# VH-VL binders against dITP/XTP pyrophosphatase: the designs that were tried, part 5

Target 1, 211 residues: dITP/XTP pyrophosphatase, of Hydrogenobaculum sp. (b4u8r9)
Amino acid sequence: MKLMICTSNKKKFEEISSILESLKKDENLDLEFVKPPKEIEVEEYANTFLSNAYLKAKAYYNAFGIPALADDSGLVVEAFSDNLERPGVYSARFYKDSFGSHVLKEEDFKLSKDELNNLKVLRLLEKEENRKAKFVSVVAIVLSNNYGIFGEGELKGHIAKEPFGNFGFGYDPIFIPEGYNTTLANIENKDKISHRRQALEAVFFMLKKML

## First folded at step 20 (VH-VL)

Design m02 (from m01 with heavy chain G57Y)
Fold by OpenDDE, fold request of step 24:
Structure m02 (fold): chain C 211 residues (1-211), chain A 124 residues (1-124), chain B 108 residues (1-108)
Amino acid sequence: as target 1 above (211 residues)
Amino acid sequence: QVQLVQSGAEVKKPGASVKVSCKASGYTFTEYYMEWVRQAPGQGLEWMGWINPRSGYTDYAQKFQGRVTMTRDTSISTAYMELSRLRSDDTAVYYCARDSPYYSDWEYDAFDIWGQGTMVTVSS
Amino acid sequence: SYVLTQPPSVSVAPGQTARITCGGNNIGRKSVHWYQQKPGQAPVLVVYDDSDRPSGIPERFSGSNSGNTATLTISRVEAGDEADYYCQVWDYDSDHYVFGGGTKLTVL
């Protein structure tokens, strides 16, 4: 069986592929991980990671007729979150989200998107006593028109006062995972604590039982 | 109209304590951090600390830790700043100022509303 | 501790442009706020987040912030602009609000 890994994020694609290959390594499964024939435009308008992951996977399945894996992940800062998690599904584009938009100025936009996102989070937390946060990852696999499976993973931690570290991407420089005293950007091997790995392991476990 | 109204001038002796009040009106008291800033005669502005009126959480400047206490009464939208063990160099005008948290959408991120100030004179 | 450095005084003729600087290490990465204080009065916010202007503040007041210097610019200076001006930032390392020493603007 072919399974499409459906993501436009190059870094994410590499991570997912690596993890899945690792999980498959000692398994005698008729499973092949492939790229979609082409990228398709998917509107992600849902307010949850699960819904977005499913929408993406479903869209690719419908387009190509091949089982499709998609993921959605992001940062959730407790201080920003009420009935809607924030940055949440807006994590990748938090810098242009209407929530707290006033903390960024024109001069800031010379920075990269990752830097802008980090800067916004830090500024919004400048006077907050609650810096608790977590990374959330949801992976959805659509196997047929009538069947899908999913897995979820979380990495709890808190937001640092300042960015630190040169590794990783996204919010890695400002997130300190539980049990650590440094940011994700300063941790060499993140696989064992990866929220995405957790999600992939969960969904892979289910997939394995089906095959 | 948004405004902060502070209590009147105080004259204290060294070693005494002073408690300045700041009553907020025209906005939701608990949604904005309340800042305290003082200014000695002919000198610049000096930050003392802030209180979150919602939670009561405070953060004091290191210089005043152990000597300043910031509190609030949400029922009357009033913040208080008490400074103990007063010294002559504590003579200053003390200000409360509203500071909207950054997480508030389209709110000012600076001290946009100031009280009129309270003169505290410490003299033997 | 983080330090903000302002010139103690700036003089300008009416109708001219006044520039008040606020120096700080990598201040361009911080949000700088500016306050105007006239004698016997409380400070008034005139610029926030480097360049934003509160409602009611004339367009003559503007701000910029890059590198190690933030600047408050007052164009077409009027006699009523004579006051002390203070810059302010939040310092992450010490968790303190830091004010500059203030600049006295004199309108000649």
Scores: ipSAE 0.000, ipTM 0.533, lowest interface PAE 13.3, mean pLDDT 91
Fold by OpenDDE, last read:
Structure m02 (fold): chain C 211 residues (1-211), chain A 124 residues (1-124), chain B 108 residues (1-108)
Amino acid sequence: as target 1 above (211 residues)
Amino acid sequence: QVQLVQSGAEVKKPGASVKVSCKASGYTFTEYYMEWVRQAPGQGLEWMGWINPRSGYTDYAQKFQGRVTMTRDTSISTAYMELSRLRSDDTAVYYCARDSPYYSDWEYDAFDIWGQGTMVTVSS
Amino acid sequence: SYVLTQPPSVSVAPGQTARITCGGNNIGRKSVHWYQQKPGQAPVLVVYDDSDRPSGIPERFSGSNSGNTATLTISRVEAGDEADYYCQVWDYDSDHYVFGGGTKLTVL
């Protein structure tokens, strides 16, 4: 059986494929991970990681008739989240989100997008005691019409008072994982705390039982 | 500071192979994709491919498929680019450059750190 | 294959604003990066993700990207800005990084 890894990012494809290959290494599964024949546009994005992952996977399945895997991930800050997780699906573009938009000024927009996102989070949390946050990764696999499985991974932690570290990307400079005293941007071995791997392992476990 | 230091200039005959090294320092070598770009004299930049130093996975430009091999030695934070069956039009400065973290969910990042370049001359 | 088109040369007087364009089909949907390269040196990233600026790069450097054209803008041009400038994108169809042909900026 072929399983499409539905991402337009070849590097991400490589990462996901590598993890899945490692997981199936000792398994006698008829499973081949492939790139979709072409990239397709997903018309509408939902407001949850799971929904987005599913919609993407479903779209590709509908387009090509091949089982499809898709993922979605981002940061969730508890203080910003109610019925809607924030930054959530807007993690990459949180600086554009209407939520808390007042904390960013025109003069701030000389900063990078990552810096703006981080700045916004920090300013919104400036007087907030609840600094709990988590990275979330969801992987969905659509195997047939109206049938899918999913896995989720989480990295719990909290938002630092100030950015620290120059490595990584996104919110790494302001996120301190549980069990650590420094930010992701200052942690060298992130494989140990990969929420994406956790999600992939979870969904693979389910997939394995079905094959 | 973050830097990439490449091996010295090479002079090769047509048909030979050249292996250029790129040593990384100031950051975790295995966390970032390493890119290779070359530039012929007086010409523009040409992408050759990338390697994930963590996994060793590579992706080469179609033009160089079957002729280029990218490897790494994680113990010394060094990436290698080997180009075989050299011809005169392979004469160029070859650059290594740091790309995005392997765990990035973002779009393809820019090359933010570059090696100083390695001149490879192919002549009879 | 995806092609990025740059003017071969741009000339500007000191203190003026230089604009270097990078043309590509629907380039506005891509993330464009810009590199500065001085003679005998490696390229230096000056703008990434269309308009973001790396630390250490002067605010005089800015970028925009829409439609079929990305633009690198260098305000208050200095003699030291004389260099070759390259735009770059990732092409998902060919799975290639693509560079423009480069633009030589001359400061008069």
Scores: ipSAE 0.037, ipTM 0.680, lowest interface PAE 3.2, mean pLDDT 91
Fold by ESMFold2, look of step 20:
Structure m02 (fold): chain C 211 residues (1-211), chain A 124 residues (1-124), chain B 108 residues (1-108)
Amino acid sequence: as target 1 above (211 residues)
Amino acid sequence: QVQLVQSGAEVKKPGASVKVSCKASGYTFTEYYMEWVRQAPGQGLEWMGWINPRSGYTDYAQKFQGRVTMTRDTSISTAYMELSRLRSDDTAVYYCARDSPYYSDWEYDAFDIWGQGTMVTVSS
Amino acid sequence: SYVLTQPPSVSVAPGQTARITCGGNNIGRKSVHWYQQKPGQAPVLVVYDDSDRPSGIPERFSGSNSGNTATLTISRVEAGDEADYYCQVWDYDSDHYVFGGGTKLTVL
């Protein structure tokens, strides 16, 4: 079986396929990981990681008739989350989301978008006792028109009182993972993708049972 | 302070090989992809390929396939680009450049830190 | 192969706004990055992902991207902005990074 890894980012393709090849090692499985023939633009964006991953995988499956894998991921802060996880699917662009926009001022916009995202989270939590958060990754595989499988991984932790470590990328400078006393910006790089690895392991286990 | 420091200028004869080094400091070398770009005198930038310093995986531009080899030594945070069977039109400044972290899902890859460049002159 | 087209030069008076274009087929569907290169120096990233700035790049550098044209805009141009400017994309079909030919910005 060929399985498309549906990302236009060549480095992400290499990382995901590398993890899956490692899981396949010493297995007698008819399973090959391939690049989609063309990039597909997914027009609608859902409100959950699961729906977004599914919509992307489904779009590629519909276009090429090959089983398709896609993912979606982001930060979830418990205090911001009601019936929708927040920042959730809007993690990369939280600074421009209407939720909590009052905490950002005009002078703040000299900062990079990652710095703005982090600043927004910190200001929203300034007087909040509940600082629990997690990184979530969901992987979806569409196997046929009406059949697919899903896997999820989480990296639990909490939001620091202030940035620590490297500024200017993602939420790592403000995220303290469970079991650590410092932000993700200071921790071994393998722990930074544990939620992606967990999600991939889950779908691989299910695929193996089918093959 | 984040920086990439490259090896010094080289003069080579046609048919020889050159190996340019790029030493990273101020960040975790294995967390970021490394790109190689060259620029002939008076010309624009030309992408050559990239290496994942964590795994050693490489991807080369079609033009350089079979002539370029990109490697790294993680113990000294150093990337290398070797170009073989040199011709006069390989005369250029060769740059290494840092790309995005391997763990970011939502960023497009941009080259945020560049080495100072290594002039390679190929002359008869 | 995917081609990015830039004007060879743009001239602007100090204090005015410079606009440098980068043309490409459906470039609005791609993420465009911009680099500044001064003579004898390595390139410096000034705009990435169409419109975002890395830390330390002044707000007067901005970008936009739609249709077949991406634009780097430098407002309140200073003499220190004199440089060559390159646009860049990743092209999925060719599996290559592609740079534009460069635009020389002259501050009169």
Scores: ipSAE 0.584, ipTM 0.850, lowest interface PAE 2.5, mean pLDDT 89
Fold by OpenDDE, last read:
Structure m02 (fold): chain C 211 residues (1-211), chain A 124 residues (1-124), chain B 108 residues (1-108)
Amino acid sequence: as target 1 above (211 residues)
Amino acid sequence: QVQLVQSGAEVKKPGASVKVSCKASGYTFTEYYMEWVRQAPGQGLEWMGWINPRSGYTDYAQKFQGRVTMTRDTSISTAYMELSRLRSDDTAVYYCARDSPYYSDWEYDAFDIWGQGTMVTVSS
Amino acid sequence: SYVLTQPPSVSVAPGQTARITCGGNNIGRKSVHWYQQKPGQAPVLVVYDDSDRPSGIPERFSGSNSGNTATLTISRVEAGDEADYYCQVWDYDSDHYVFGGGTKLTVL
């Protein structure tokens, strides 16, 4: 059976496929991880990682008739998350999201998107005692029109008081994983704490039961 | 300081192979994709491919498929690019460059750190 | 194959604003990166993701991207800005990084 890894990121394709290949190495499974024949436009308008992952996977399945895997991930700050996880699906563009009373100043416009996202998180947490946060990854697999499975992985931690590290990406400079005393941007060998791997392992466990 | 240091200039004959090294320091070598880009004299930049130092997985530009091999030695944080069956038009400065971390959600990223370049001259 | 088109050269007087364009089909849907390369040196990232600046890059450097054209803008140009500038994108169709042909910026 072919399984499409539905991502426009070829590097992510490599990562996901590598993990899955590793997982099936000792399994007698007829699985082939492939890239979709072409990229299709998918609207990710849902408010949850799962919904977005599913929408992507479903769209590709509908387009090509091949089982499809898709993922969605982001940061969730507990203090920001009531009825909706935040930044959540808005992680990449949190700085311009309507949530909170954050107002960008003129001085902020010199910052990168990542820095702006981080700045907003930090500003919103200034008066918050609860700084708990987690990275979340959800992987969805659509196997047929009426059947799908998913897995979720989490990296728990908390938001630092200030960013640390100049070469990190995303929220890495302000996120301190559980069990560590420094930001993700300053941690070596992050593979061992991969939330995406956890999600893939979870969904793979389900998948192999079906094959 | 984050830096990439490449091996010295090479002079090769047509048909030979060249292997350029790129040693990383100041960051975790296995966490970032390593890109290779070349530039012929007086010409523009040309992407060759990338390697995931963690897994060793590679992806090459179609132009170089079958002729380029990218490898790494994680024990010394060094990436290698070997180009075989050299031709005169392979004469160029070859660069290694750091791309995004493998754990990033970015679809693609810019090359933020570059090696100093390695001049490879192919001549009879 | 996806192609990025840059003007071969742009000239500007000191203190003026230089604009270097990078043309590509629906490039506005892509993230464009810009590199500065001075003679005998490796490229240096000056703008990424259309308009973001790496640490250490002056605010004089800015970028925009829409439609079929990305633009690197260098305000208050200095003599030290004289260099070749390259735009870059990832092409999902071919799975290639694509560079523009480069633009030589001359400061008069």
Scores: ipSAE 0.022, ipTM 0.639, lowest interface PAE 3.7, mean pLDDT 90

Design m06 (from m01 with heavy chain R54K Y102R)
Fold by OpenDDE, fold request of step 24:
Structure m06 (fold): chain C 211 residues (1-211), chain A 124 residues (1-124), chain B 108 residues (1-108)
Amino acid sequence: as target 1 above (211 residues)
Amino acid sequence: QVQLVQSGAEVKKPGASVKVSCKASGYTFTEYYMEWVRQAPGQGLEWMGWINPKSGGTDYAQKFQGRVTMTRDTSISTAYMELSRLRSDDTAVYYCARDSPRYSDWEYDAFDIWGQGTMVTVSS
Amino acid sequence: SYVLTQPPSVSVAPGQTARITCGGNNIGRKSVHWYQQKPGQAPVLVVYDDSDRPSGIPERFSGSNSGNTATLTISRVEAGDEADYYCQVWDYDSDHYVFGGGTKLTVL
């Protein structure tokens, strides 16, 4: 059976494939990881990582009739999350989100997008005791007739009081992983990648049982 | 603290091969892709390819297909770029650069850390 | 092949604003990165993803990207900003990183 890894990013494809190959090496599975024959655009993003991952995988499956794997990931701050995870699927553009939009001022928009996202998170958490947060990765596989399996990985932590660190991107300067006393921007990125591996491992475990 | 240190300058004859090393420190070597870029004297930057240090997977620019080989030794956090069948127009400074730690679709990462460069001179 | 076009040189007086353009077909749909390179040194990332700045890069450096043109803007230019600047994108059609030809910024 072929499994399409649905990403336009060759590096991501390689990394996902590498992880899956590693997981498969001790298994006698008739499984081949392939690129989709063509890149397709997936419209209408949902409000959850799972939904987005599933929609992408579903779209590719419907297009090519080959089992499809897709993923989605982002930051979730507990204090911001009720029925909707935030920043969640809007992690990359949280500064534009209507939630808590009042905390950003016109003069702030001279900052970079990453800085704006971080600033918004920090300001919203002012006077908030609950600073718990996590990076989330979800991997979905659509196998047939819109039947899908999924895996999830998490990197738990909390939001720092202020940005710290000279490396990394996105929320790295304000996220402190569990078990650490510094931000992701000041440590190796192993744990940040690990939540994606965790998601892949989880979904692979399910996949293995089906093959 | 995070840095890439490359091997020293090389002088080669046409037809020979050169292997440049890039040692990483201050971060987990296998968690970031390593890019290679060269720059001929007085010219611009030219992308050569990347390697995933974790898996050893590679992707090379079309121009260098068949002549370039990128490898790594994870035990010493070192990446290697070998260019064979050297020509005079291969004379350039060769850079290794760390790829962005971001892992996302629809975009490719910037190179946030660079080695100091390795001058390779090809002359008869 | 996808091509990025930069002006060969830009001159600006100290304290003024420098704008370096990077032209490409529908470049506004791409993620543009900018590098600064001083003589005899390796390139340094100064702007990524069109407008984001790495830690340590002054807010004087900003970027924008729309239509067919990406722009690196350096406000309140200092003598130390004199360097070559390169834009960069990933081309999905050719599966290549593509650099612009570079722009030499001279601070008069």
Scores: ipSAE 0.058, ipTM 0.688, lowest interface PAE 3.0, mean pLDDT 90
Fold by ESMFold2, fold request of step 24:
Structure m06 (fold): chain C 211 residues (1-211), chain A 124 residues (1-124), chain B 108 residues (1-108)
Amino acid sequence: as target 1 above (211 residues)
Amino acid sequence: QVQLVQSGAEVKKPGASVKVSCKASGYTFTEYYMEWVRQAPGQGLEWMGWINPKSGGTDYAQKFQGRVTMTRDTSISTAYMELSRLRSDDTAVYYCARDSPRYSDWEYDAFDIWGQGTMVTVSS
Amino acid sequence: SYVLTQPPSVSVAPGQTARITCGGNNIGRKSVHWYQQKPGQAPVLVVYDDSDRPSGIPERFSGSNSGNTATLTISRVEAGDEADYYCQVWDYDSDHYVFGGGTKLTVL
């Protein structure tokens, strides 16, 4: 079986493939991870990680007729969330989202988008006692026109009072994983607490049973 | 402070090899790809390849396949680029650059931090 | 192989707006990054993902990308903006990063 890893990002393809090859190691499975023949433009318009992962995987399956794996991920802050996980599927562009937009001032927009996202989260939580948060990853595999499987991974923690570690990218500088006293940006071995790896492990065990 | 510090200038003869080092500080070295780019005098930027510091996996531009080797030492947060069988047209400034993190939910490849560059001169 | 085409030079008077183009087939479907390089210095990222600025880059720098053309726009140009500017994309089909040939911005 060939399984497409549906991303146009070379680093994401390598990371996902590497994790899956590690899970497959020393097993006699007829399973090969491949790059899609062409990029497919997929608008991820749904409000959940699962729906967005499925939409992408399904689009690639429809285009090439090969089983297709896709994922979606983001930050979820408990205090911001109601029927909808927030920032959720809007994690990369939270600074533009209407939810909580009042805490960002015109002068702040000199900052990078990562810094704006982090600043927005921090200011929204300034007076909030509940700082619980998690990173979520959902992996979906479309196996045929009318069925597939999915798995989910979570990294629970809380939001720090201020950024610490790297600058410029993602929420890692403000996220303290459960069981740690520093931000994710200062943890040297992240593979053991990877929410992406957890999601891939979940879906791999189901896929293995089908082979 | 996030920075990349490269080894000093090199003068080499044709047929030799050069190994340029790039030491990272101020961030988690293994969580970002390292890119290598060169620039011949008076010319534009030319991508050479990348290394994943976690796995040691690499991918090289076709032009350099078979002559370039990219490695790293995670214990000292240092990446290396070695170019063999040097020719005079390999004379260039060689840069290392940090790529955006793979675990980000963003799918783009910007080179946000660059080393200061290492001049490699190949002459008889 | 994917090709990015930039004009070799652009000249602009101080205080005016400079527009540096980067042409490519269907470039509007790619994420375009822009680098500034002053003589004797390493490149500096000034715009990424078509239109976003990293921290520390003046708001005068902006970008757009549609169709076959991406554009770096520098408003209220200052003498210090004089530099070479390179566009860059990742090309999925070739598995290569591709840089444009560079545009020298001259401030008159």
Scores: ipSAE 0.479, ipTM 0.802, lowest interface PAE 3.1, mean pLDDT 88
Fold by OpenDDE, fold request of step 24:
Structure m06 (fold): chain C 211 residues (1-211), chain A 124 residues (1-124), chain B 108 residues (1-108)
Amino acid sequence: as target 1 above (211 residues)
Amino acid sequence: QVQLVQSGAEVKKPGASVKVSCKASGYTFTEYYMEWVRQAPGQGLEWMGWINPKSGGTDYAQKFQGRVTMTRDTSISTAYMELSRLRSDDTAVYYCARDSPRYSDWEYDAFDIWGQGTMVTVSS
Amino acid sequence: SYVLTQPPSVSVAPGQTARITCGGNNIGRKSVHWYQQKPGQAPVLVVYDDSDRPSGIPERFSGSNSGNTATLTISRVEAGDEADYYCQVWDYDSDHYVFGGGTKLTVL
């Protein structure tokens, strides 16, 4: 059976494929991970990771008739879980979002997008006592018209009061994973706490049961 | 079919403003970022900035900050780029371009659909 | 500022393979996109994310990216391939899309 890994990002494709191959290594499964024949437009987006992952996977399945895997991920801040159109979700372009009425000033353009995102999160949480947050990854596989499976991975933690660390990307400088006393930006090996891998493992486990 | 159709050529005096329109069709306008790129005659491509049609959020190249304003009208799936305080070196073909599907894994997407371009000439 | 360096021109005979390079510091860690632009026309995306190919683009077009050099390869070059080719990356430091200077491909 072929399984399409539905992403337009080559690096993401390689990462997902690599993880899945490693999971399959000791399994006697007739499973081949392939790239979709072409990229298609996914016009509908929902306000949950699962829905988005499913819609994407479903779109590709409908287009090509091949089982399709898709993912959606992001940062969720508990205090704001009900405040966004996409509740609690922080993307790479969050600094442009209307939520929080953040206005970009000329001075802000000297900052990187990651820095802007981080500052916005910190600004919004300035008066919040609840700083709990988590990275979430959801992977959905559509196997047929009426059947799909999914896996979810989470990295729980909280938002730091200030950025720390000069390494990493995204929200790494302001996110402290559970069990750690420093930000992701200051953690070298993140593989063991990969929410993406966790999601893939979960969905793979389900997939294995179906094959 | 997915396409971007831009407004016609413009001739402006130095100090004036120009507003170029870009009408999208064949896809959900609000689900893709709209990029703006210009190209001076005989020169290369220069990125100007983008707008999120859904939220109206924008990000401009530093070079154009304070001079460029990107807007959109979702009711007619049209993006606008206004450049003020025009100079002779602003003479160029201006393109709107659709960004690839939504951002993921901190990788920025390519521009997969382009408008036909709008020639803006700035001369005394 | 981040700079992408392309040769100003490349010439190739029909049926041969053209290679257009795009140099940049650690460009291999970036996602490189390539655009084709024919005279009087808008650019067309021919390769994205180093080596991915949009629908409708012939398999003759391929890309690679490693170290400090990205390469657009056009095999079995045709007269219709004569155009300017631009590489593009996102520069995280400056928050800019950066284009190379462009390469004019001439089919002899």
Scores: ipSAE 0.024, ipTM 0.541, lowest interface PAE 6.1, mean pLDDT 88
Fold by ESMFold2, fold request of step 24:
Structure m06 (fold): chain C 211 residues (1-211), chain A 124 residues (1-124), chain B 108 residues (1-108)
Amino acid sequence: as target 1 above (211 residues)
Amino acid sequence: QVQLVQSGAEVKKPGASVKVSCKASGYTFTEYYMEWVRQAPGQGLEWMGWINPKSGGTDYAQKFQGRVTMTRDTSISTAYMELSRLRSDDTAVYYCARDSPRYSDWEYDAFDIWGQGTMVTVSS
Amino acid sequence: SYVLTQPPSVSVAPGQTARITCGGNNIGRKSVHWYQQKPGQAPVLVVYDDSDRPSGIPERFSGSNSGNTATLTISRVEAGDEADYYCQVWDYDSDHYVFGGGTKLTVL
């Protein structure tokens, strides 16, 4: 069986494939991880990580007729979340989201996209005692027109009072993982706490039972 | 401070090999991909390949397949690029550059930190 | 293999706006990064993912990308902006990073 890893990023393809190959190594499975024949532009309009991962995987399955794996991930802050997780699927674009938009001023928009996202989270939490948060990764595999499987991984922690670390990526400068006293941006080895790996392990467990 | 510090300039004869080192500091070496780029005198930037420092996995530009080897030593946070069977047109400044985190979900793949460059001169 | 085309040079007066183009087939579907290289120095990332700015880069640096053209825009140009500028993409089909040929920005 061929399984498409639905990402246009070569390094993301390698990382996901490498994790899955490691999980497969001693198993008697006829399973090959492949690059999609073409890039497909998929608009991810859904409200949950699972629905967005499914939309991408389904689009690739419909286009090429090959089982398809896709993922979606983001930050979830407990104090912002009610019916839906927040920032949730809007994590990359949180600075544009209408929720809590009042805390950003016109002068702030000289900052980078990631700095704006972090600043918004920090300002929304200024008077909050509950700073609990988590990173979530969801992996979905579409196996047929009408069924598939999914898995989830989480990295629990809380939001720091102020940013720490390099000019890095995403929310790492403001996220302190459970069991640590510093932000992700300052942790030497993140392998032990990978929410992506957790999600892949979960979905591989289910995939194996179907082969 | 996040830094990439490269080994010093090299002068080589045609047919020899050169090995350039790139020592990382101020960040977790194994959490970011490392890229190698060269620039011939008066010319533009040319991508050579990348290494995943955790696994040691590599991918090389087609032009350099069979002549380039990229390695690393995680105990000293150092990446290496070795180019063999040198020709005069391999004379260039060789750069290492840090790329996106291996586990990033935000799809960055820009080269955000560069080494100072290593001049390799190939002449007889 | 995929090709990125830049003009070899652009000249602009101080205080004016410079626009440096990067042409490529369907480049609007790709994530474009821009690097500044001053004489004798290593490149520096100034714009990534088409339009985003790393920390420490002045807001007068901006970018756009659509169709077959990506553009680096430098407003209120200063003498210190004189440098070579390179665009870069990852090309899915060839599995290569590709750089443009570079554009020398001259501030007169």
Scores: ipSAE 0.442, ipTM 0.797, lowest interface PAE 3.5, mean pLDDT 88

